# Ledger of designs, part 16: VH-VL binders against c1abc3

Target 1, 185 residues: c1abc3
Amino acid sequence: MAAGVQGESVARNYAEALLVLARKADDAEGWGALLRQVADAINNDVNLSRFLESPRIAAEQKSVVLSKALGDKVPHLFLRFLQQLVKNRRQMLIPAIATEYETLRDAASGIVHARVTVARETGDEEAKMIAERLSKATGKTVVPHFAVDPSILGGVVVRVGDTVMDGSLRRKLGMLRRRMGGTRA
Key: E = the ipSAE of ESMFold2; O = the ipSAE of OpenDDE; V2 = 0.75 times the mean of E and O plus 0.25 times the DockQ between their complexes.

## First folded at step 4 (VH-VL; framework fv_recibokibart)

Design g34 (at its last look DockQ between E and O 0.72; V2 from the best seeds 0.76)
Fold by OpenDDE, look of step 5:
Structure g34 (fold): chain C 185 residues (1-185), chain A 123 residues (1-123), chain B 108 residues (1-108)
Amino acid sequence: as target 1 above (185 residues)
Amino acid sequence: QVQLVQSGAEVKKPGASVKVSCKASGYTFTDYWMHWAKQAPGQGLEWIGEIDPSGGSTNYNQKFQGRVTMTRDTSISTAYMELSRLRSDDTAVYYCARDYDFWSGYEPYFDYWGQGTLVTVSS
Amino acid sequence: QIVLTQSPGTLSLSPGERATLSCRASQSVSSSYLHWYQQKPGQAPRLWIYDASSRATGIPDRFSGSGSGTDFTLTISRLEPEDFATYYCQQYGSSPLTFGQGTKLEIK
């Protein structure tokens, strides 16, 4: 489910709030992991996602289920956080919130997440090399998230936030075509 | 000034139910969580559960799960705790206590308490 | 659940003396989620120390809280007659919320 621009902003706000609580708990990593687990469950369990997104089920009922399922298994305020999302009918933003949380958490630690598009699946060694190169280039620890898109023909396209670095063969060929008198594709 | 005023003492028989009220004043009732605690005679404090500002979410101590129900009436700024299937060991002073709003701050403590309600369960 | 064990159960001291109250947690608790309450006979508990070391409004500076992880301490540097009461520690990190069994500070 795409959150849209407004959804992303909302997700970020919740992520910020959660991060404050997590830091107070001295466990930003643990809380992030829990949030990711919940996000993954939503994304991978059709029954759970249907339950949570169903407008026919009252928020209170959803909250009770959360309490019973997670009550003594997660930090107390973490449970409250999830219940608050349900209360505000924003529980389906949990995956987006998880992503924003990780972004915020890591940013504070000098870690940057990059979306790396490649033409073919990369091996472990190649992935490491790319991560290292990006880290050196940015001066930060870069965690690459790889996506495969054969249409780029080769090379890499890197997105960090709103910044895109297109080092693809597709782009290079396009540039050559233009230099040779070709029309703008 | 913030005040939490609880209902008067209750005497109940085993198996009966009791509903204790907690009337809040001096603050925005719908901005704060409300907790309930139990204190048996001469004993320490035990957390019973909590209810969110709107009354839409509750979390109970498993020890009381199935017997306790917390509710709120926002129109009169009153929180309620109902305990059913009463037993002799339910004899205690019950307290309501205010907590913070999730978004208003990050100070998770009970800053204001009711005066307590004695519930006596005897045959 | 996290069990908070307070020691001693009873502390008998005289006015003017130093009091040290201990609260030990069965699991690590963040300082931000460890609080102390004072209770006098026939009265409701009152927030006394929050976030392990912050005094609640109106609490005298002779009271101090410290600690981290599993060991927390409430200290009264010089006891006043009004300080004799029962003190409870509380954790807010894990469900269910729990209290220590209390330390009764009584006049020797």
Scores: ipSAE 0.857, ipTM 0.950, lowest interface PAE 0.5, mean pLDDT 92
Fold by ESMFold2-Fast, scan of step 4:
Formats: C-alpha cells, sequence, structure tokens
Structure g34 (fold): chain C 185 residues (1-185), chain A 123 residues (1-123), chain B 108 residues (1-108)
C-alpha cells in the first residue's frame, strides 16, 4: 500500500523541506501551486503514474524525463526537489507531500488540519459538527480528515497538528459546550 | 582541502567529440552536485549543466541539449563532460565546479572550481 | 531565461577609491539565489559573495553585497591592488543558470 502513518511523516518532512526552499525563493504560493499541478498530473495521467512507479525504469531515466519536460518551466530547485524524490524512491508520495505542504501553509494563516480517527464511517452531519467543535476548541479554522479504525471500540482520537486528543468524542464535546455555553452547574 | 583537477588541453577538428574530466578530492564526492561552465576566449561564463554524482541525475542547458553528456565514476571521484559535434564556437575553457547539496541546509553556489580545460576546435 | 546585465562593462579606478558594480536581472531573483564571483586573468572564477550579501570564506570585509528583486550591487569600500579583476554575478533561481557578462575592474 502507499502511504501509511510512516508515509505521512515522510511526506511532511519533504513538505517542510520544500517550504523552506520556496520561502527562500520568495514564492511559497507559486511552489505550492506547481506541486499541486504535479500531484494532479500523477493522479490523472495513468501513463505518467506507471512511468514514475515502474521498477523497470531506472531513477536516472525518470530524472532525465523530468528535466526535459519541466527544466525551463519551473524554478531550478523545484526540479531538483522532484529529482531528489525520484532518487529516494518517494515520487509516489508527491500527492501526500502536496497535501502536507498545503496544511503547513494554511497553519501560518490560522487554518489547521486535524486527523480524526473514528470507529465507524462518519456521516456528513457528524463530520460538520466535529469540524465546528474543533475550530471552537482551538480558536482556529479546522479542516478534519477522517480515518476509520474499528479497534478503538466506539471512541474517537483527534490529532490537531501534532496535538493528540483521545477518548469519547461526546464527553469532550459536552465539556466544550459547558465551557462555551455558561458556568459549570 | 577541497580540490578539483581537470584533464589537459585538447585540440579537436570540427565534428569530433571531446571528453573533459574533473577529479575531486578532499570531500565526499557523492554529497555535492557538479556543474560545468564554458568560457569562450575573452568572454563571460555560460552554464552547460549539472550532475548529481550520487544518483546520476543530470540537468542541461537547452542550448547544449543533444550535444552534451555528463557522467561520473564514483570509484575514482571523477566527473566527465562530453561535448559532441564540435564547432569552432565551442573553442573555450571548460570549468567544473561543485555546489552544496541544498538538503543539508546550505544554499547552492559554486564554492570550488577546477583549474579549467582549454578545448580548441580548428581545422 | 533570466538575463543578468552588469554595469559598467569596464570600471577604471585607482587604489583607495570606492567601487560600485551593478547587476540587473530581467525578472525578479531571490537574494538567496544571487551570487558573485571574482576572476583574474588565466585563473578559474572564485566564489566571492553568496546569497546577495554574505561574504565567502576569506573574503575581506571591504567587500559587501546588497540588493533584492531585480537590482543587486557589489561594493568595494577601498580598492586594494589585488581587487582588480573581473566580477560576475550569477542567478540560481531558474534554468538555465546564468551569469552576467562581467564587470572588469582595471587600474587607471
Amino acid sequence: as target 1 above (185 residues)
Amino acid sequence: QVQLVQSGAEVKKPGASVKVSCKASGYTFTDYWMHWAKQAPGQGLEWIGEIDPSGGSTNYNQKFQGRVTMTRDTSISTAYMELSRLRSDDTAVYYCARDYDFWSGYEPYFDYWGQGTLVTVSS
Amino acid sequence: QIVLTQSPGTLSLSPGERATLSCRASQSVSSSYLHWYQQKPGQAPRLWIYDASSRATGIPDRFSGSGSGTDFTLTISRLEPEDFATYYCQQYGSSPLTFGQGTKLEIK
């Protein structure tokens, strides 16, 4: 399978490195847009995806194709970043890296992403409620990303950035409502 | 004590190929990209391209694309630049130069240069 | 490609004088990717200033770099005889990597 928890951490590390380069280039927004374009091309172009993933094609050959296709169309160190991913066999993480990059940029603007692990698939109304409550609890605009883990036996685990919140969601939401709605009875 | 030592001067006929070497010492050869630049007599510097000695990735200036090939031999810490289908305007001093690996937190710039190799293309 | 235009092409001055060398880019270049090299006749270029304003190891403090966007400057506060050489600016932002045509500092 593609990215697990370890893949998320790896993707975040690459996103952080790219953001440092993009800031030094004075164009964090433009680099983010380019990375999203590459991610979307990988997701939507089966031939490109197969070419990049194929173990029968040497990393050097993949890098040459990237250089010829993108060399004069993107910032030079952005091309070097993509070639580093190919060298490290991490090019299939590009969509995850793009998502992590966007999360890092949003954090600077008061927008944060939360990983919400639930025991059962969550309906739209419950998802909206969770997003609203987490936004109120953190004082930031929270965008939730849901994962299902039946082993947590009806509980929920919430991670906002690197902060972990675990236990019963209803209990935590109840406590938040009490703090916001009035004094403790 | 970083040192880049290039091969000696070459005289070639139009249409021939030339292969210039750059032997690195005093550092870990595979940790730094290697660049090649051209300087025609009495003129400025022109970037030809670069190679990652570790992975073999190359990026070439489009002006030289199709005529230049960069390679390396990690067992002897040596980078090579081969230029084919030589013309009279390829007469120049060719330099190798290393740059920092940006992943180590350094900005890329050409911190050490080879002494240069004069290539003369004449009939 | 980004074109770097250096001015003046030749600058004739005497030791003790102040030198100001300009490098103009055809489009914006981050200061982090603008560098200067010194070259003496018959020698390889040598890194002089990196990231627009940082002196390379061993470079005297009379040299300073400044600028941002499209306009960059190399300044020598008080010329010494060994400073007479050709200076090249370079950008690392976009492929192909490019150098200016050089400013030759010569003795009057």
Scores: ipSAE 0.805, ipTM 0.907, lowest interface PAE 0.8, mean pLDDT 87
Fold by ESMFold2, look of step 5:
Structure g34 (fold): chain C 185 residues (1-185), chain A 123 residues (1-123), chain B 108 residues (1-108)
Amino acid sequence: as target 1 above (185 residues)
Amino acid sequence: QVQLVQSGAEVKKPGASVKVSCKASGYTFTDYWMHWAKQAPGQGLEWIGEIDPSGGSTNYNQKFQGRVTMTRDTSISTAYMELSRLRSDDTAVYYCARDYDFWSGYEPYFDYWGQGTLVTVSS
Amino acid sequence: QIVLTQSPGTLSLSPGERATLSCRASQSVSSSYLHWYQQKPGQAPRLWIYDASSRATGIPDRFSGSGSGTDFTLTISRLEPEDFATYYCQQYGSSPLTFGQGTKLEIK
């Protein structure tokens, strides 16, 4: 289950902090891979997930277990980052933090992912042109992910990261839905 | 003014334990990790471990695992390092040292040190 | 663990000379996590250089640090009498945190 809006903002703040440390270590990719491995372990190992989630186990004890398990296997400040999450009762956000870290790392490299909702399916040539236009407009390299929704009737919705909506485009989508009537999405 | 004041010299027999204290003043004790280091006579420095005074989290050098325990008392701004089953090669000066909080974005290094505590293990 | 090997073990020089102290790591260390400390007999260590090349507050500009990867250097351009001490490098990137064995800089 996805985190709420507050959870996503908290996860981004932790991801930003970790990315600063990873860049100081000259290894933003390696720290990202480590974080993803921990996130996957939490998602795939029910005993680990129960241990980390349990309110019956003191945060101090969880921290000691992490230190013994990882202390000589990961960068020192990566271990301290995990221990700070445990102290702050945020260790169950690690999968969301990993996703935010990957997004921030890509954005820093000048790559952004955009969700592009269109009325009709886009051919290969048209998709390339849309990516080029979005890249020129944003000054970033845009990787588009297309979805088809015929109900938008000629409008487009472009969303980068969490959410980015042009006020004029958002307004037009609302006007078109009201004017055409019918079932709302 | 930041100051770390350690407990006085100790003489111990092999097999005993020693508990060294480090009292902090001039800053918010719980905002900074505390480290401990060993310096044997005429030798260099060896990291023993660290403690987060606010949450009690610890990380120990594997060489000291099972023999070292770090604790703190936040009401008197004091960190402790206990070393058990003492050997003759534990004779050394032991230092506490303050670290920056990595959440602040400052570089991690030891900016203030205690004066050192001589522990002598003999006979 | 990362082993830091300092050379030479002892460096004998006169005031006014240039000193070059070496620290070699057994594996790569980010310059942001490589630090230098000065220690005089009977005293605690003092932070001298952090992030491989940044001087701590109050450290004279005759001290400079450089290097990356596995090779780091502390240079003193013109030795003053107060500079004769032992210098340690330290890495903070990998657990356990480790120090070099020290270079003793002594007169003559």
Scores: ipSAE 0.695, ipTM 0.876, lowest interface PAE 1.3, mean pLDDT 84
ESMFold2 (binder alone), look of step 5: mean pLDDT 92; pTM 0.939

Design g35
Fold by ESMFold2-Fast, scan of step 4:
Structure g35 (fold): chain C 185 residues (1-185), chain A 121 residues (1-121), chain B 108 residues (1-108)
Amino acid sequence: as target 1 above (185 residues)
Amino acid sequence: QVQLVQSGAEVKKPGASVKVSCKASGYTFTDYWMHWAKQAPGQGLEWIGEIDPSGGSTNYNQKFQGRVTMTRDTSISTAYMELSRLRSDDTAVYYCARDYDFWSGEYFDYWGQGTLVTVSS
Amino acid sequence: QIVLTQSPGTLSLSPGERATLSCRASQSVSSDYLHWYQQKPGQAPRLWIYDASSRATGIPDRFSGSGSGTDFTLTISRLEPEDFATYYCQQYGSSPLTFGQGTKLEIK
């Protein structure tokens, strides 16, 4: 699930709060994996997604379902974090929060996530080359996340962390992408 | 002054239900989770569950799930714990306790005085 | 379920002596989720040490907590008469929240 810019900011705030709790638990990796599992469940289970999204179902009822499903399977404060999201009507941001959490954890380890917007879907070889080029340009390990937007006219837009990359690297990536089977005439 | 005042001792027959109250004062009732714990005679403490007085969310120890219900009344800053289908091994002092902080909530900083529930024929 | 085992069950000492109380967890527990409570007969428990080593408000500096992982300790450097009570450790890391069975500190 994609969230808008304001949703991303809210998601980042929740991800930062969760990371503080996870660090207290000495298990930032485990909490991230659990959050990803919850996010994947929301994305893949239509009935769960509809239940959590429905404005006709009380937040308290949604919280009860989370407690019964996860109560003894996750760290206690992780469960309370999810219940707080439901209380604040932010449970549909869980996939975005998971992505922001992963980005925050990786930043602390010298790993940076980049959003790469391309005109058409990439193959595995093309994705690997883009990742290698971004890693060389930034001096860090870069994990690319691809989004398709045909309106960018065959170009490429890269956002690393909170910074949009300069034209030099974008030009090199655009050239690489076109060579890998970009837009035809 | 933070204070948690519990209802008085109860004597119940097996199979009955009991509802214990915990009235909070000296702080904003809805800012802190409330916990309930059991202490059988001569034994240690056992966690029963918790309630968010603001949203009404509850989390129960699986051992008591199905028999315990926690509720609250925000208009009188009072939390309740109801235990049904009472057995002799439910004889215990029951405590309410405040969870230190709503967001980080980690420890029980204030406790009620306890309520003795005796289950006998 | 994380089981907390306290030892000894009963510790008989005299005022002025040093007391060392142990709490062992069946699984690793973050220090930030390990707390100690003091309870006297007929009274409710009282928060004593939180986050393994932080003294609660009003608790004398003769009390100290330490430990990490699975092994935690509550130490009283020089016992005073009012320190004789039962001490419980508690973990907040996983549900259900659990307490140790208690260590009763009694006068010799």
Scores: ipSAE 0.453, ipTM 0.782, lowest interface PAE 2.7, mean pLDDT 86

Design g36
Fold by ESMFold2-Fast, scan of step 4:
Structure g36 (fold): chain C 185 residues (1-185), chain A 123 residues (1-123), chain B 108 residues (1-108)
Amino acid sequence: as target 1 above (185 residues)
Amino acid sequence: QVQLVQSGAEVKKPGASVKVSCKASGYTFTDYWMHWAKQAPGQGLEWIGEIDPSGGSTNYNQKFQGRVTMTRDTSISTAYMELSRLRSDDTAVYYCARDYEFWSGYEGYFDYWGQGTLVTVSS
Amino acid sequence: QIVLTQSPGTLSLSPGERATLSCRASQSVSRSYLHWYQQKPGQAPRLWIYDASSRATGIPDRFSGSGSGTDFTLTISRLEPEDFATYYCQQYGSSPLTFGQGTKLEIK
């Protein structure tokens, strides 16, 4: 399948649900930080990832382990949210849900997330230049998220929110990337 | 109408176990989490834990962890709480209560309660 | 765990008077997670006020809830004979879920 994040729309629905709960808790920022911490744990801890993904372990057993590990350390309805993800077999979407949650919160502050598909890995300074260009082009503060797809020879594909950017801006960003990356395209 | 009907009073000896039931009617049993609470004679309320009747997932107050087990039988819309290794300070009225549901019981308050089950632990 | 402390423990008043019941939390609790229950002797508790200030179905408008952070109040503007009962506050913000020790409202 194509390079990219699958289940983005499902992840957004869960992120919207969690944000409603977090706002009722008066702590949208804290809940976002907790969700990012859980996402990072899944991404960085192979044993945790395997445990959550394993079809040999029942959802009820995964839920019990989450309850014992997190029950007194997180808001009660945050725990219940994680248990609902496990019940729905959606726990592996937690990293995507965390990203969507951050996007939703930033939108309220005039900050918009953009998906930038590039042919090669992007360095920190190049990423900053791309963010500045996208912010100027859109009139908003843009935070880029990079995905690598070698099949796009030297080009870039940019999606801001749900809108795909036109070919003119994509060409200019592609030229910037090529210049900053040496002679490679 | 929503009703939660609990099993009758029990008298147990120290070291025994007791299993209290809570039969739900008037709503979709699997859509709402069920809570259990303890009230010792003349005392206030103490939360024991909760169960998702749909998935079977449980969350327990750590004070009761290792001695309490919550289960359910969806075919008869009944939740159970079993408390083992009974002590004299387990003498109490035990209540089941339905978690309010906006979506899947997330909003969190006890909108309907069972009538209570008196458990007496005496030698 | 969050400890909820209710005061006074017993409140002695006459019908027609105003009652003010306090619930203080050991740490901040969102209004959405602070609830009140009424209990009469020999009966199960009954949901009275939810989300700090919302009256449950069938609860008279003489009852009101208020407060935020660590300090919450249940007010009865004009006591009726049927209002004399024990009132418990509860928090749903963190595990274990906890209740206050109760305020017994009794006839003077």
Scores: ipSAE 0.802, ipTM 0.906, lowest interface PAE 0.8, mean pLDDT 87

Design g37
Fold by ESMFold2-Fast, scan of step 4:
Structure g37 (fold): chain C 185 residues (1-185), chain A 123 residues (1-123), chain B 108 residues (1-108)
Amino acid sequence: as target 1 above (185 residues)
Amino acid sequence: QVQLVQSGAEVKKPGASVKVSCKASGYTFTDYWMHWAKQAPGQGLEWIGEIDPSGGSTNYNQKFQGRVTMTRDTSISTAYMELSRLRSDDTAVYYCARDYDFWSGYEDYFDYWGQGTLVTVSS
Amino acid sequence: QIVLTQSPGTLSLSPGERATLSCRASQSVSSSYLHWYQQKPGQAPRLWIYDASSRATGIPDRFSGSGSGTDFTLTISRLEPEDFATYYCQQYGRSPLTFGQGTKLEIK
């Protein structure tokens, strides 16, 4: 086997949850910037870091300080997300969560490598067309890697990491499959 | 089945404090945030704040910060809102409301409300 | 704070007519954080529409919500006598959570 599938890290789980909330708020970029700002404050302010880390200070008291400092300056559910971290004793993970959040967003906008399985060998022009269509459909730069499998009977099978294919990508792939497939003869 | 039952009407003098209760039933009290809102006679709604019954976290509207205190008693599924240094313009119906978000576990709307508690501040 | 302005303040119509209620925000609010409540005299408010367009449990099909950004609308396609009430929009995007001043729907 090449590589095992690892379970989600705690920080990644929180980053994914925050990204869902940020997308509902139509501001994934802004929420990411706020999270980075909080992470940097924890990393750079010894007094703040010690206050948040201290087991002698109740979670409720830490939450009150966050509410007073940030309540009217951040999206309401962003504040509640931070309070949830404090409640779960996970506030010291904020820097790791910020890094995971940035990684998730960078992955979404970065260059993506796709494995494209086709029924017939693809020429250079066809390969370029497939790459362009996948890039347009996903809004990302897609680099295709082709494999030929005659048994797929004119279909196209695309694997792009763990990316969930949206309706746009599925429609584009359907169109590609139609062009690559033979008409009944 | 889900019910929020508030304490009865109160008449207070200026400068006094009032503590309104909101008893929850028909659901797990600690799974939902509880909000408090004010409605002066003939006026619209104004948000006072919220409390997490599980963790005790509170978030208050800056307008009421320093005068409002929200607490809860999980053993009897009851939330409390205390307003201090009462003025005549605090005369209003006060509501508690449950906050529910089915999908993410985070709350974003008030799906059930208490019947309201009229607080009258007069000399 | 985000100010929500509802218009008109009072809307006088007859049963059977269409009602259109407006809610405008002083800054952009995600549709996921705009909700509508109905309130009748002497009663607590009741959740009516959440996430700008989703009807709460038990709310008739004649009610619909729409909008995004700063402009939101509650529409009642064919008024019934029980629909005459005050409607409030509310934003959940930023603290303090705020409500509009209300639109009172009254019988003409």
Scores: ipSAE 0.807, ipTM 0.905, lowest interface PAE 0.7, mean pLDDT 85

Design g40
Fold by ESMFold2-Fast, scan of step 4:
Structure g40 (fold): chain C 185 residues (1-185), chain A 123 residues (1-123), chain B 108 residues (1-108)
Amino acid sequence: as target 1 above (185 residues)
Amino acid sequence: QVQLVQSGAEVKKPGASVKVSCKASGYTFTDYYMHWAKQAPGQGLEWIGEIDPSGGSTNYNKKFEGRVTMTRDTSISTAYMELSRLRSDDTAVYYCARDYDFWSGYEGYFDYWGQGTLVTVSS
Amino acid sequence: QIVLTQSPGTLSLSPGERATLSCRASQSVSSSYLHWYQQKPGQAPRLWIYDASSRATGIPDRFSGSGSGTDFTLTISRLEPEDFATYYCQQYGSTPLTFGQGTKLEIK
């Protein structure tokens, strides 16, 4: 299942951190493609998903497997980013992080992604109307992603991600890493 | 002040294993990655690998993978590098070096180095 | 792996002269991941220049780093006797992390 509000916020913060690293590496596009490949592998391989999620397998052991599989195929800090997610028990957010990363990249081009929760499946005409209305409201090109939740019974819930990237995020994530993973500070 | 102190010189036979230590002081041991590098006599530097002292995760140069094991003991702020199945071309000075953590906003460079440990592999 | 080639291998100069040391990468390396270390005989390497152009703490202003892509340079504007040492470039962009073979700066 898709991550909740807190998971989306956390995924956004990791996506922003990764984009800072990717920009310093002069390859935001390539890092995004690699992250999407990892996300797709998790989504499509039940055994890989179970391995990463399992509490019976130590984080250190999962990191070793990542290092052996990816070490010579991805940028060094990209590998360390994945290992940091495993260390923080956030590896199951990788698909959400990939989506947030793509949203951040598209925002620079005037494209914004929105998650639209509806009570029943929408037809093509209704989906187009929703996209057009959101695009008009935001002044940007909105790409909607639909999810069905019958419990809202005729309502529509919309989540639009918008965040400005800057150098201060790296310091914020440093502080968060210290509090949650590496140190308490 | 920041200091990395390595264990003393070792002489080993081919096929043996050697375990070098690197004791850190003057900073929070778990906040920085620790790297190991090899320098054969009269030669340049070669990266062996790294360890995250906080989580214990490691990344090894494929050239040494299968023969190298990096560990740490956070209670005494000490990192270890063990190299097994020693060969004559493993004769070298081995260095530990501290790396700024990219999550703390650093770019990944080796700001402090240990004094080096000479490992001699001879018959 | 990214191969870093330093040139010249040995540079013989006198104090007061300008030194220019080259580091060429087999693949493009972000300037944020190109660093230089100084090593004297019998001593551990010491961080000298990081992020291609930033001097480490305590490094004299006669040292400067520059470059991008595949070509990086370390320049010493006016050599002092204590500057004669071996200088290594390093890349942090891809695994394995690699160093150049070094440029030995020696007194003529």
Scores: ipSAE 0.668, ipTM 0.853, lowest interface PAE 1.5, mean pLDDT 85

Design g41
Fold by ESMFold2-Fast, scan of step 4:
Structure g41 (fold): chain C 185 residues (1-185), chain A 122 residues (1-122), chain B 108 residues (1-108)
Amino acid sequence: as target 1 above (185 residues)
Amino acid sequence: QVQLVQSGAEVKKPGASVKVSCKASGYTFTDYYMHWAKQAPGQGLEWIGEIDPSGGSTNYNKKFEGRVTMTRDTSISTAYMELSRLRSDDTAVYYCARDYDFWSGYEYFDYWGQGTLVTVSS
Amino acid sequence: QIVLTQSPGTLSLSPGERATLSCRASQSVSSSYLHWYQQKPGQAPRLWIYDASSRATGIPDRFSGSGSGTDFTLTISRLEPEDFATYYCQQYGSSPYTFGQGTKLEIK
């Protein structure tokens, strides 16, 4: 797993591509669950992780192992997606792709996670009220995660992900245009 | 322009093997999966399997698994399908077909070879 | 495996008439993975309609595809002489990919 080779941006791009395929198959939830299972297997099985990461083992051999392990148990295009990751030497990004896929699914379902920085520890009733206010303000279901910083003097600082910036949106549109390859009759 | 050109007709005896070629031109050979399909005389189409020309990984229809082998040679942009232990019911036209770009989100056989007639006679 | 059943097996019509070809799947197929191919005698199949309803490049607008779930239809609004051929539906949703047995359009 080399630092800088496996970027969060690359993982997000693959997650977006997978979500498009999963939606075409009418099973975005099921594909997400399968991807999480594969990610967990890579994270928890040292031998599997080493096998997939090894530069001495050909991509073809890794692809064959995936086909034998998963072939009858997952949708065909899901298996093909994993094999394309192996072909592109991105199989070690699977855990990051799973996390990005879950983030995209939550955003598409109107669920977002927010870091809420407060001046003092909150009780359950206050936490619920903050979640309800943020959900109403954004039109989405907000799941708050609290942090305490006394220096903000009784104010509240809310950070809702960093998933939508002008640069990020331009990048996503570029990828979509590239994948579509122009007009197809 | 995209073209898939297959090898010529073959006549084989039962028990022999046949190897059909499919030469691609007009696109980047390694960017698109290649499929093979069988059409017996007067019958419909039957999918045999696929190959990723970049990595060489294959996926076969279980009906043909154990008798079919798909390979490719990237230096000449050519895919191969070898069928062994030939039987009379293997007499058919065999087609190669290109799968559209995976990353476009579309999957279909957009270009086909002209077909190769394989006759198994006793 | 998913079985695709096409009906009728043979359809005899005259130029100018409307043709309706059916394809029924043994289990649900996403419309994004249901395609139609045209094949003339001695020729390779050609992609005709993809994703149930999208016409392939160059295919005349008299051809239309529709359907979802298990029932799909290819319609030709006004038959031209060049339209008489065999049409195959195909599912790409599950391996092994399967084709219907074909509907042969014949001149009456």
Scores: ipSAE 0.012, ipTM 0.575, lowest interface PAE 8.8, mean pLDDT 82

